# Ledger of designs, part 29: VHH binders against Protein EARLY STARVATION 1, chloroplastic (ESV1)

Target 1, 368 residues: Protein EARLY STARVATION 1, chloroplastic (ESV1), of Arabidopsis thaliana (Mouse-ear cress) (f4i9g2)
Amino acid sequence: RSEKSEERRFDQKMSAHGAGIKTSSSAVPFASPKSRFLSKQEKFYPRCTPRLTGPQSRDTPPKRDTGIANEKDWGIDLLNENVNEAGTNEDGSSWFRESGHDLGDNGYRCRWSRMGGRSHDGSSEWTETWWEKSDWTGYKELGVEKSGKNSEGDSWWETWQEVLHQDEWSNLARIERSAQKQAKSGTENAGWYEKWWEKYDAKGWTEKGAHKYGRLNEQSWWEKWGEHYDGRGSVLKWTDKWAETELGTKWGDKWEEKFFSGIGSRQGETWHVSPNSDRWSRTWGEEHFGNGKVHKYGKSTTGESWDIVVDEETYYEAEPHYGWADVVGDSTQLLSIQPRERPPGVYPNLEFGPSPPPEPDLPPDQPQ
Short names: E, the ipSAE of ESMFold2; O, the ipSAE of OpenDDE; V2, 0.75 times the mean of E and O plus 0.25 times the DockQ between their complexes.

## First folded at step 11 (VHH; framework vhh_3k1k_2)

Design t6 (from q3 with N31R A33S; at its last look DockQ between E and O 0.01; V2 from the best seeds 0.00; counts 0 for: pae O 10.0 > 2, placed apart)
Fold by ESMFold2, look of step 11:
Structure t6 (fold): chain B 368 residues (1-368), chain A 124 residues (1-124)
Amino acid sequence: as target 1 above (368 residues)
Amino acid sequence: QVQLVESGGALVQPGGSLRLSCAASGFTFSRYSMRWYRQAPGKEREWVAGISSSGSTIYYEDSVKGRFTISRDDARNTVYLQMNSLKPEDTAVYYCATWTYKWDSGTYERYDYWGQGTQVTVSS
């Protein structure tokens, strides 16, 4: 008989996926639950009162998420005027808020804001810094850095940035985003780290990826993935996820796909290692010919094997779900950054003799 | 510096008992699992027993199950291996081991550490 053998392995993941066509579902049995200490930290938020004039407290850890949010979600809030304020809330906590700007060569300007707070006993504190940067090459950048700690010893930090590049030679625009988030428990051996990036250019090139790591209780996990679209129909995607227990049980799965014009391949591996070093592994692959035929194959360390050709439509995502048009539409604040005015009367001229020094800068624009 | 120091190895008659100790320092002992391995002359090291950081999960190699007991004392930073009903095939150098983890540049890396070993000999 040609029916595959029953799978009676120790994990539930292999039972849910009886054929090698599918990638693992989001229900893959990794030990990556929602962080349990985040709700506890909300206790440091003071009661809101009408008499508070300072910024709201931002002393709780970030939630885990699966990607980069847009500018609105990160809360970039730069002030038009210089600010240097501090105060004390009714609960005894203190706060500060300040802003400024830095100037540099080649038209460089950085507008920034900082704020933070501390509890009345100093056991918890938080800071946030925001910035806008630009120069005369067409470079623009938005960013934020947030961090904090509480009286229970938990600590966190996160960064986010979005950058515009404009090549003078190619005139090709690129937008790049990245974010990092981290939270660690002070009283339990628990924590996590996540990093994402997204890169886009105006001709359709797109690269996205993430690295995630963490531990909760007796389990640790790792997750990495990437996507690459060349803007000409070539697609590469991959994922590598695994977990382990303190005593050496490990398990994971990985896969990749490469496609162009309906022709390509998928392949992957699911594996498990017991504490006594017994290893099980199952590999699989698909070759897609672009004609309604798919070659499917695989094998396992316990002797399972298949090698067949089936009638099956090829499906793959030729374009990213979120691409150049989307990132431009979501980057209004980045794109609206006004560079410093260039001094008048000086031109680069390779055919003249030495030019005189540039004239002094014009006064900057006065927003508000 | 992480340090593991085994003690308690001795010559013992078949059927006898022996208790090994492993003193640990240089890390927060209560946060990490502890393990015993052994290596007989001319053979590869093999896993003997392991105990989780909480003490709630314990695993033994089949040939020692029912005869050996692993335990830990977090107040003294010590893991123990009680060996009963010893047989000549239990003759080996016994090693204590652990894994620790470090955050480094946004990564979470695992590091393995080993003790120097203590000799157990079972002969008439």
Scores: ipSAE 0.211, ipTM 0.687, lowest interface PAE 4.5, mean pLDDT 76
Fold by OpenDDE, look of step 11:
Structure t6 (fold): chain B 368 residues (1-368), chain A 124 residues (1-124)
Amino acid sequence: as target 1 above (368 residues)
Amino acid sequence: QVQLVESGGALVQPGGSLRLSCAASGFTFSRYSMRWYRQAPGKEREWVAGISSSGSTIYYEDSVKGRFTISRDDARNTVYLQMNSLKPEDTAVYYCATWTYKWDSGTYERYDYWGQGTQVTVSS
């Protein structure tokens, strides 16, 4: 039997008659009253509003793993005039600001500003310093230093620097960025230190890296990593991380990758050392030669081993995500630094600029 | 411009031997890995052998292991495929290939380069 399931045709025709009301709204020409703008020359009394509110300092330590901040984020406040001022706020806190310039040989000029404050009870304090440097060699430097202590006993110090100089070998412009940060807890046996650096040239050569260490009570950790791009397609990346306890337990992981034009290798190790000096380790490697296959091999101290070829595409970063064009774009203030006028007939002594400040002594306990 | 030119393809009897050559130009040959592929009639192109830029790493497809040998001469910008103990199943167009990364539109993209191929026919 033929059950005819019916086609219900719901037709609904709704005929929305959009009536075209032509409302001819006669635009009555509003006669613009000639308001005699009496240009009251409001004597723009520069409201020297005494920024009565001293620069609000950061009351907390910097965050970990923030890398090198852009100059826009440094809060650079270089004063154009030599200032030496201090004051007390309504809450009893005190502040100061000072600025100056130092002149030296070879057209050296350093402009600097410093600000700081202290809470009414002296439990909190902060200082911020900014500087710009230049000489006749084309050297430019922009920097900031910030430090503080809060009422909880936490203390911190951080610095950023950007440097423009000409590479001695290539005669290419180079931009170098660096940051150092540290913080200590007032309540815990805890602290950390981070050093960051970035180097760029116009040919695409790029170096990046960081050294980090920290302590939290009975545990300490180290982290090192680096990236190198030669500007021609060669890439080197590596990491080395380890931790240790006061009881002598240690563990770590490290790897390295090298690539050029789709060919390269990766290798790494994971390891653990017990307090009794028992060591476990796993090592691994990958060989990439651009055929869509990867040779993977490895072994461990526990007898694990593998040696296989797998179908796998090779992926690596052939160029830095942040390169020369980017750093130039983000270094507008650095680039805007104006050197002193060079007298006619005076040539800069190509003597090597001041040696970068000595690298802070790495804590002694770096495992050799 | 990158160019790869294969040669050495021929008609050969089962059990015979051939040596294929691929002459490379337009790039720094010594910095690039080289590959051989083959495509049989009605089949997809398949990888046959690869050699790293240094020549230290070599891989073969399982079907050709022990019979084929890939080698390179950097002084001549040439990669070779020595084929021994040829079988009818080895009948295919053989292609030489390499790849490079180029900066394009803000990213590195891989570009594959292929030769025109050389015909190898194994028949009684």
Scores: ipSAE 0.005, ipTM 0.301, lowest interface PAE 10.0, mean pLDDT 83
ESMFold2 (binder alone), look of step 11: mean pLDDT 82; pTM 0.816

## First folded at step 12 (VHH; framework vhh_3k1k_2)

Design u1 (from t5 with R99Y; at its last look DockQ between E and O 0.01; V2 from the best seeds 0.00; counts 0 for: pae O 11.1 > 2, placed apart)
Fold by ESMFold2, look of step 12:
Structure u1 (fold): chain B 368 residues (1-368), chain A 124 residues (1-124)
Amino acid sequence: as target 1 above (368 residues)
Amino acid sequence: QVQLVESGGALVQPGGSLRLSCAASGFTFSNYAMRWYRQAPGKEREWVAGISSSGSTIYYEDSVKGRFTISRDDARNTVYLQMNSLKPEDTAVYYCATYTWKFDSGTYERYDYWGQGTQVTVSS
């Protein structure tokens, strides 16, 4: 008696499904960059400078695959007074700090701080900017932007933001977090970029995802994925990953799942394209009926096929492990932003048209 | 702008040899792979051979394996295709190709480039 050989539930690795195709082109895992790309950086000045009260230097690139930090991880601490300071350390490196306060229509208020440094010979530099925004519609925003270059010519850039707003049609509160991260090598033709987002509303709707791409070791990669919980038991998850060599070999793996109340489906494809456009693929699917039976099917371009029903328990995550209550608890600085004082008899200007609420977040770059 | 210029195409007898060259300009040649394609009369263009940016990975289409050799000279920004044991079915216009790319925040852009081609004719 032994029949435990055909399990493909939640622990299905992307690369394991296409192992026969990986041999010709796979040299780099998608999870991390090559170590030569992320070289050690020289600091602009000492980490502790008690003689000078200027900020400590931070000039290392962000790490890949780290998601979106919480506001507490940043330690955002905006200056209450306007400053405009600069100085030179004993090693010849320079630094600056500045802050400002912008006002606009409908109670718009942006408080910001900016700091940075340069090495003595100018070969290394970094900047960091923080901000708080608010207006009379109840919109609140925290943000960070960091960038730098080192003496090896590597450069990097990272943004983070956290937003509170009311949805224009439903009036539900929403909290959204996002990050962008990138790095480029100064000595190799290499670099990567990632964009991450998380969105939550007060009724349990949750959306998360990432878009990533990069190039290292004569290989390019792309990764996209998403998770969507409607707050009522419906779940959609998907991923689409692919890569290409410089010689034109391409391969990829994608899957999705969609479930409600124990009923749903999973499906996916693993594929490979040779430089001369010959294509191999294998598709698969599962239909879950909620009664302990699962219909499994699939086919490949090499003639493999199956279409069977098996006894199998359905497992999926019906609720997010991190949701509205968690993000509210982790967003206390955002929620504590004090709006601009309203003069008597002034009301906010509200937008009730069919237009979308697009708001690209950029910190103010206004020196004082 | 990127420029690829093939040369060396000629009329040769079956069993003969020929070396094609592709001079490249307008990009950092050592950062990019180079490829050869060919197109016979009345047929679709097909991939023939490729060499990675470092030169360490080389691929050949099955029908030319063992007869053709691709190489690159990064100091001269040139890729070569040495063709031996030529057959009448090797008659085609041969093209040199590459792609370049840019990545900026939020975007990754790819640009493909082709030469004008050089005619190889193998008379039987």
Scores: ipSAE 0.250, ipTM 0.706, lowest interface PAE 4.4, mean pLDDT 78
Fold by OpenDDE, look of step 12:
Structure u1 (fold): chain B 368 residues (1-368), chain A 124 residues (1-124)
Amino acid sequence: as target 1 above (368 residues)
Amino acid sequence: QVQLVESGGALVQPGGSLRLSCAASGFTFSNYAMRWYRQAPGKEREWVAGISSSGSTIYYEDSVKGRFTISRDDARNTVYLQMNSLKPEDTAVYYCATYTWKFDSGTYERYDYWGQGTQVTVSS
């Protein structure tokens, strides 16, 4: 049956009556007020308000596994003038602040500021140092060092550095970031050390890594990892972690992955060593062929073994999440460092700038 | 066709050194693990060493640990076995081995490949 739903045509005609109101715009001549530019010489009263409140430092050690902080997080505070000041606060705490400039050959300039404080009873102390360096070779460096002790007996030290230089081999601009951190407990036989590095170049080459060490009473642990991107799609990642007890027990896990254009491999080992030197280990590997198939194989010292092909999609990071564009964006203060004016006719001695930090040791091909 | 050709086998004195080579062809060498096996007279074939496709994982038989070194050169499609401090017990035919996966009949199948072997004799 045919139900004819009637689409009603509502026509409404409403009439556009065009009333022509002739409003006569009488042009009142705006008299141009002669703005007497009274040049108020704002007397720049140098508000030398002695900020009597000494800089506040951290009362606690840095956190573990925080990586390399950005410039904005470093709290960089370079003074423009040479200062040498000290004082005592109302609470009996003391503080100091100093700054200076070091000049050297090849247009070298180092600006630095240092500040610190101590509690009234001397139970806590802190120091912070900032610096910027440059020369005529294009070398730029920004750095921070912080240290402290608290009333609980904890002590810590940390440093950050950013360096811009030309790579000796590629002649490409390179940015290197590094951080070192350590802390010791005042109450426990505990401490840790972390070293972090990042290297970037304009072609997309990226290297990242960390070395971590720690002790807590009878236990010690190590962690090393690295990432390498060649900028062309080749990726290398590796991790090596292990722990030991004073009783001689050891255990660890390590793996490596290499990929290029969807093809690659992963290998790893989990191991345990007993105090009597008995070793258990499981080794595994994956071969990725780029076709949605993965060859998986492995064995253990207990007699386990497998060798299979599975349907599995290969996932890897072909590019770093944080690369050249990112580091450049986050290195604004580094990049803003102004070198000294180079005199006419003076060419920078291509003398080897500060030796790049030693390349992190690639995981030893540890023959098992 | 996958081919493995071993070379470098010889007669050596105890304490001597020898380097074996295995030239591989007919497959993407860099994608596959390589292994060395040996077979002594009257004994079963036993694995000696293995190296992963990436070279990052290496296996050794306990009897050869610290004496033998397996390595690969992907540019030359060759796997090596450096044998040091050779003992009479190391006397055997040494075989290079690999396997590949091929898509056949809707599934992947494993194919194992062996070389013809090279004779290593350790004798005074």
Scores: ipSAE 0.005, ipTM 0.233, lowest interface PAE 11.1, mean pLDDT 81
ESMFold2 (binder alone), look of step 12: mean pLDDT 85; pTM 0.843

Design u2 (from t5 with R99F; at its last look DockQ between E and O 0.32; V2 from the best seeds 0.00; counts 0 for: pae E 7.0 > 2)
Fold by ESMFold2, look of step 12:
Structure u2 (fold): chain B 368 residues (1-368), chain A 124 residues (1-124)
Amino acid sequence: as target 1 above (368 residues)
Amino acid sequence: QVQLVESGGALVQPGGSLRLSCAASGFTFSNYAMRWYRQAPGKEREWVAGISSSGSTIYYEDSVKGRFTISRDDARNTVYLQMNSLKPEDTAVYYCATFTWKFDSGTYERYDYWGQGTQVTVSS
């Protein structure tokens, strides 16, 4: 017998506690505020489909997923006092919540809250943990971990964190975000895993990327991508997507681009491999000279080719859409973490540097 | 534990027929594709035929297409390879194989399982 679980926003529970009013008689809704099964089906379908026609070019990258959530999306609101509570809801499901503080060397402090629920028969369960960490080096960390299982045997796990630290050599502040998500179906031959990261420093250096993979029915897929801005006008982006069937048919797209001051290149490959290892491949490239001319070229393993120069203006993202000023503005809770009282003379030195990121025409730290 | 056991290999004359069987256990057989490979002495193992988990997609290496037929019986957890019009070039140890996956410790991992093989010899 299956029954649909109620979904509740956990901020509704945290709002009751976050008002600064202690309640001694409270219950956590059984269902997690976030859906335990978000985006699972969409993430499993492969996004790479090789074209089976003659010469092809691509002057735009394959679609890729976006970055990770920020702290506002989570609504983290730690409990104001130590609690250790548990109870049973009217439908027979159980719940618990607890909180605490851990202290350690060098000013280490961790405030945490943990909560969870379990269905009446124990077939469904979830847990969620929030924390804040700090120490006297100026390190701050904000984090979440969620996990659970449902009665169909599906399981999931998710972490997210945001970190402030000082780079040892430059004394500049860095903010880094990372997330991992995974799920496995109990009723279908399906599962997926995703990992993201975003890193920012005060001089405009930015690194973002993701590794993703999954399986749905007779297909498996992988997606990797990266994006790097050196803060001096150099941009590197790349994407590598591929898929395969259970019988060994494989296909994919990959590309990269590198630019500085309107000069750079794009290149990519669309490919297909049959189960007997016969490979078809089509490559393409663009050279951008910064003068309104673009050299476009390509070839395939079937002998098709092209090599032309066209009149086109060069367009690319010269700076990150979301950079240091944005992440600082979105990290208010992280930055507000209060460290332990420190002895005289022990003060971290954090430098937030200039904002926004440098213009694309600045000299690169590396050759184009 | 996953176990694959091939049987049915024999000595046969050119133009003859054989049916190979592979009994599987230790996993949900109907969820996974099954494959046949073969390895002649001193050669690399080569893919011969495969059948999808649903049985609806089947592929053969070009050299055996039209002569070999792969099938599966999910009720008996068994995959078969019917080999007709056998040639001396078909002489090899034949293996059945499957690949399973686990989402474990934040990773997607593939596990390859092979049978011990059954010898097929085609000679006059």
Scores: ipSAE 0.038, ipTM 0.584, lowest interface PAE 7.0, mean pLDDT 76
Fold by OpenDDE, look of step 12:
Structure u2 (fold): chain B 368 residues (1-368), chain A 124 residues (1-124)
Amino acid sequence: as target 1 above (368 residues)
Amino acid sequence: QVQLVESGGALVQPGGSLRLSCAASGFTFSNYAMRWYRQAPGKEREWVAGISSSGSTIYYEDSVKGRFTISRDDARNTVYLQMNSLKPEDTAVYYCATFTWKFDSGTYERYDYWGQGTQVTVSS
């Protein structure tokens, strides 16, 4: 059934009447006010407000397993002027602040600032250092170092670095991040060390890794891992973790994962060693064929073994969660570093000193 | 320098008892676990006993369980091995040992320390 909803045309014409009101705006002559240039003597109030409150440092060690912090989290505080100041607070604590510029060949410039303080009784101390480096080669570096001791006897040290440089092999821009952290307890036989690194290039190549060590009384632990992305879909991931007691009991777990375009393999080992050197281990492997089938195999020192093909979907990360675009976005301070002006006709000596590419920390050779 | 000096080794008859001592110096003794090893002629060095830094954890080789007792005196920087019901099979050089982990060149490395050993002979 055809319901004809009607197009109502409403026309209305309303008319144009033009009334011409001639209002004669009498030009009152704007008297040119004599601009009394009162030379406001800008009272240069010497902003010598002594920032009496020295920078507050951390009174506690950094947290474990926090990775590499972004620039915004580093608290970068570079001074624009050369400063050398020190003072004593009302509470008897002392502080210092210093800054400088180092110049070198090839347009090298390093801007740095350092601050620190000490409690009145000397039980607590802290130091923070920031730096910015550049040269005519395009090299840029941003870094932070922090250290401290508290009244409980805890001590810590941490550093962050971001570097922009051209990769020697690919001639591509590369951003490298690194962090090192360590802390020791004043009350326990405890301490830890962490080293983190990240490397990115514009083609999507990404390397990430960490080495972690720690001790807590009778136990020590190690953790190493790495991730490699080639930017073309190839992925390598590995982990090696183990712990040891003072008496020599050891246990650990390690695995490796390699994938390309849905095809790949996983392998790993779980192991235990007794103080008398008795070793138990279980090794396993997976072959992923990209067709929804996975070959799973393994064995143990206790006689366990398996070899099966199962229907299982392969899951792996073909791309890093955090890649080139991300690191560039988070490296705004690094990128904003301005190199010295290069004189006309002066070319940077690309003395690429053979910094051997840090050999990719190949997974530790399986002890034969 | 870390030093471990074993003493107390002797000739004893089967069923006899002996107490070995290991005097430690050059490190904070109370912070380290101590271990006893033994090496019989023509055999590999074998684990005998271990005691944690706190003394709360002790391990024995199965062959010496119930016969040997490891103990430590932190005030004297000494670890002991009381050996009872000795057997001819217990004849060996007994070594005191400890190890530490040190951070060096960006890695933790294990350093093992051994004494010179003391001879225990169980014979009729």
Scores: ipSAE 0.414, ipTM 0.776, lowest interface PAE 1.5, mean pLDDT 84
ESMFold2 (binder alone), look of step 12: mean pLDDT 85; pTM 0.833

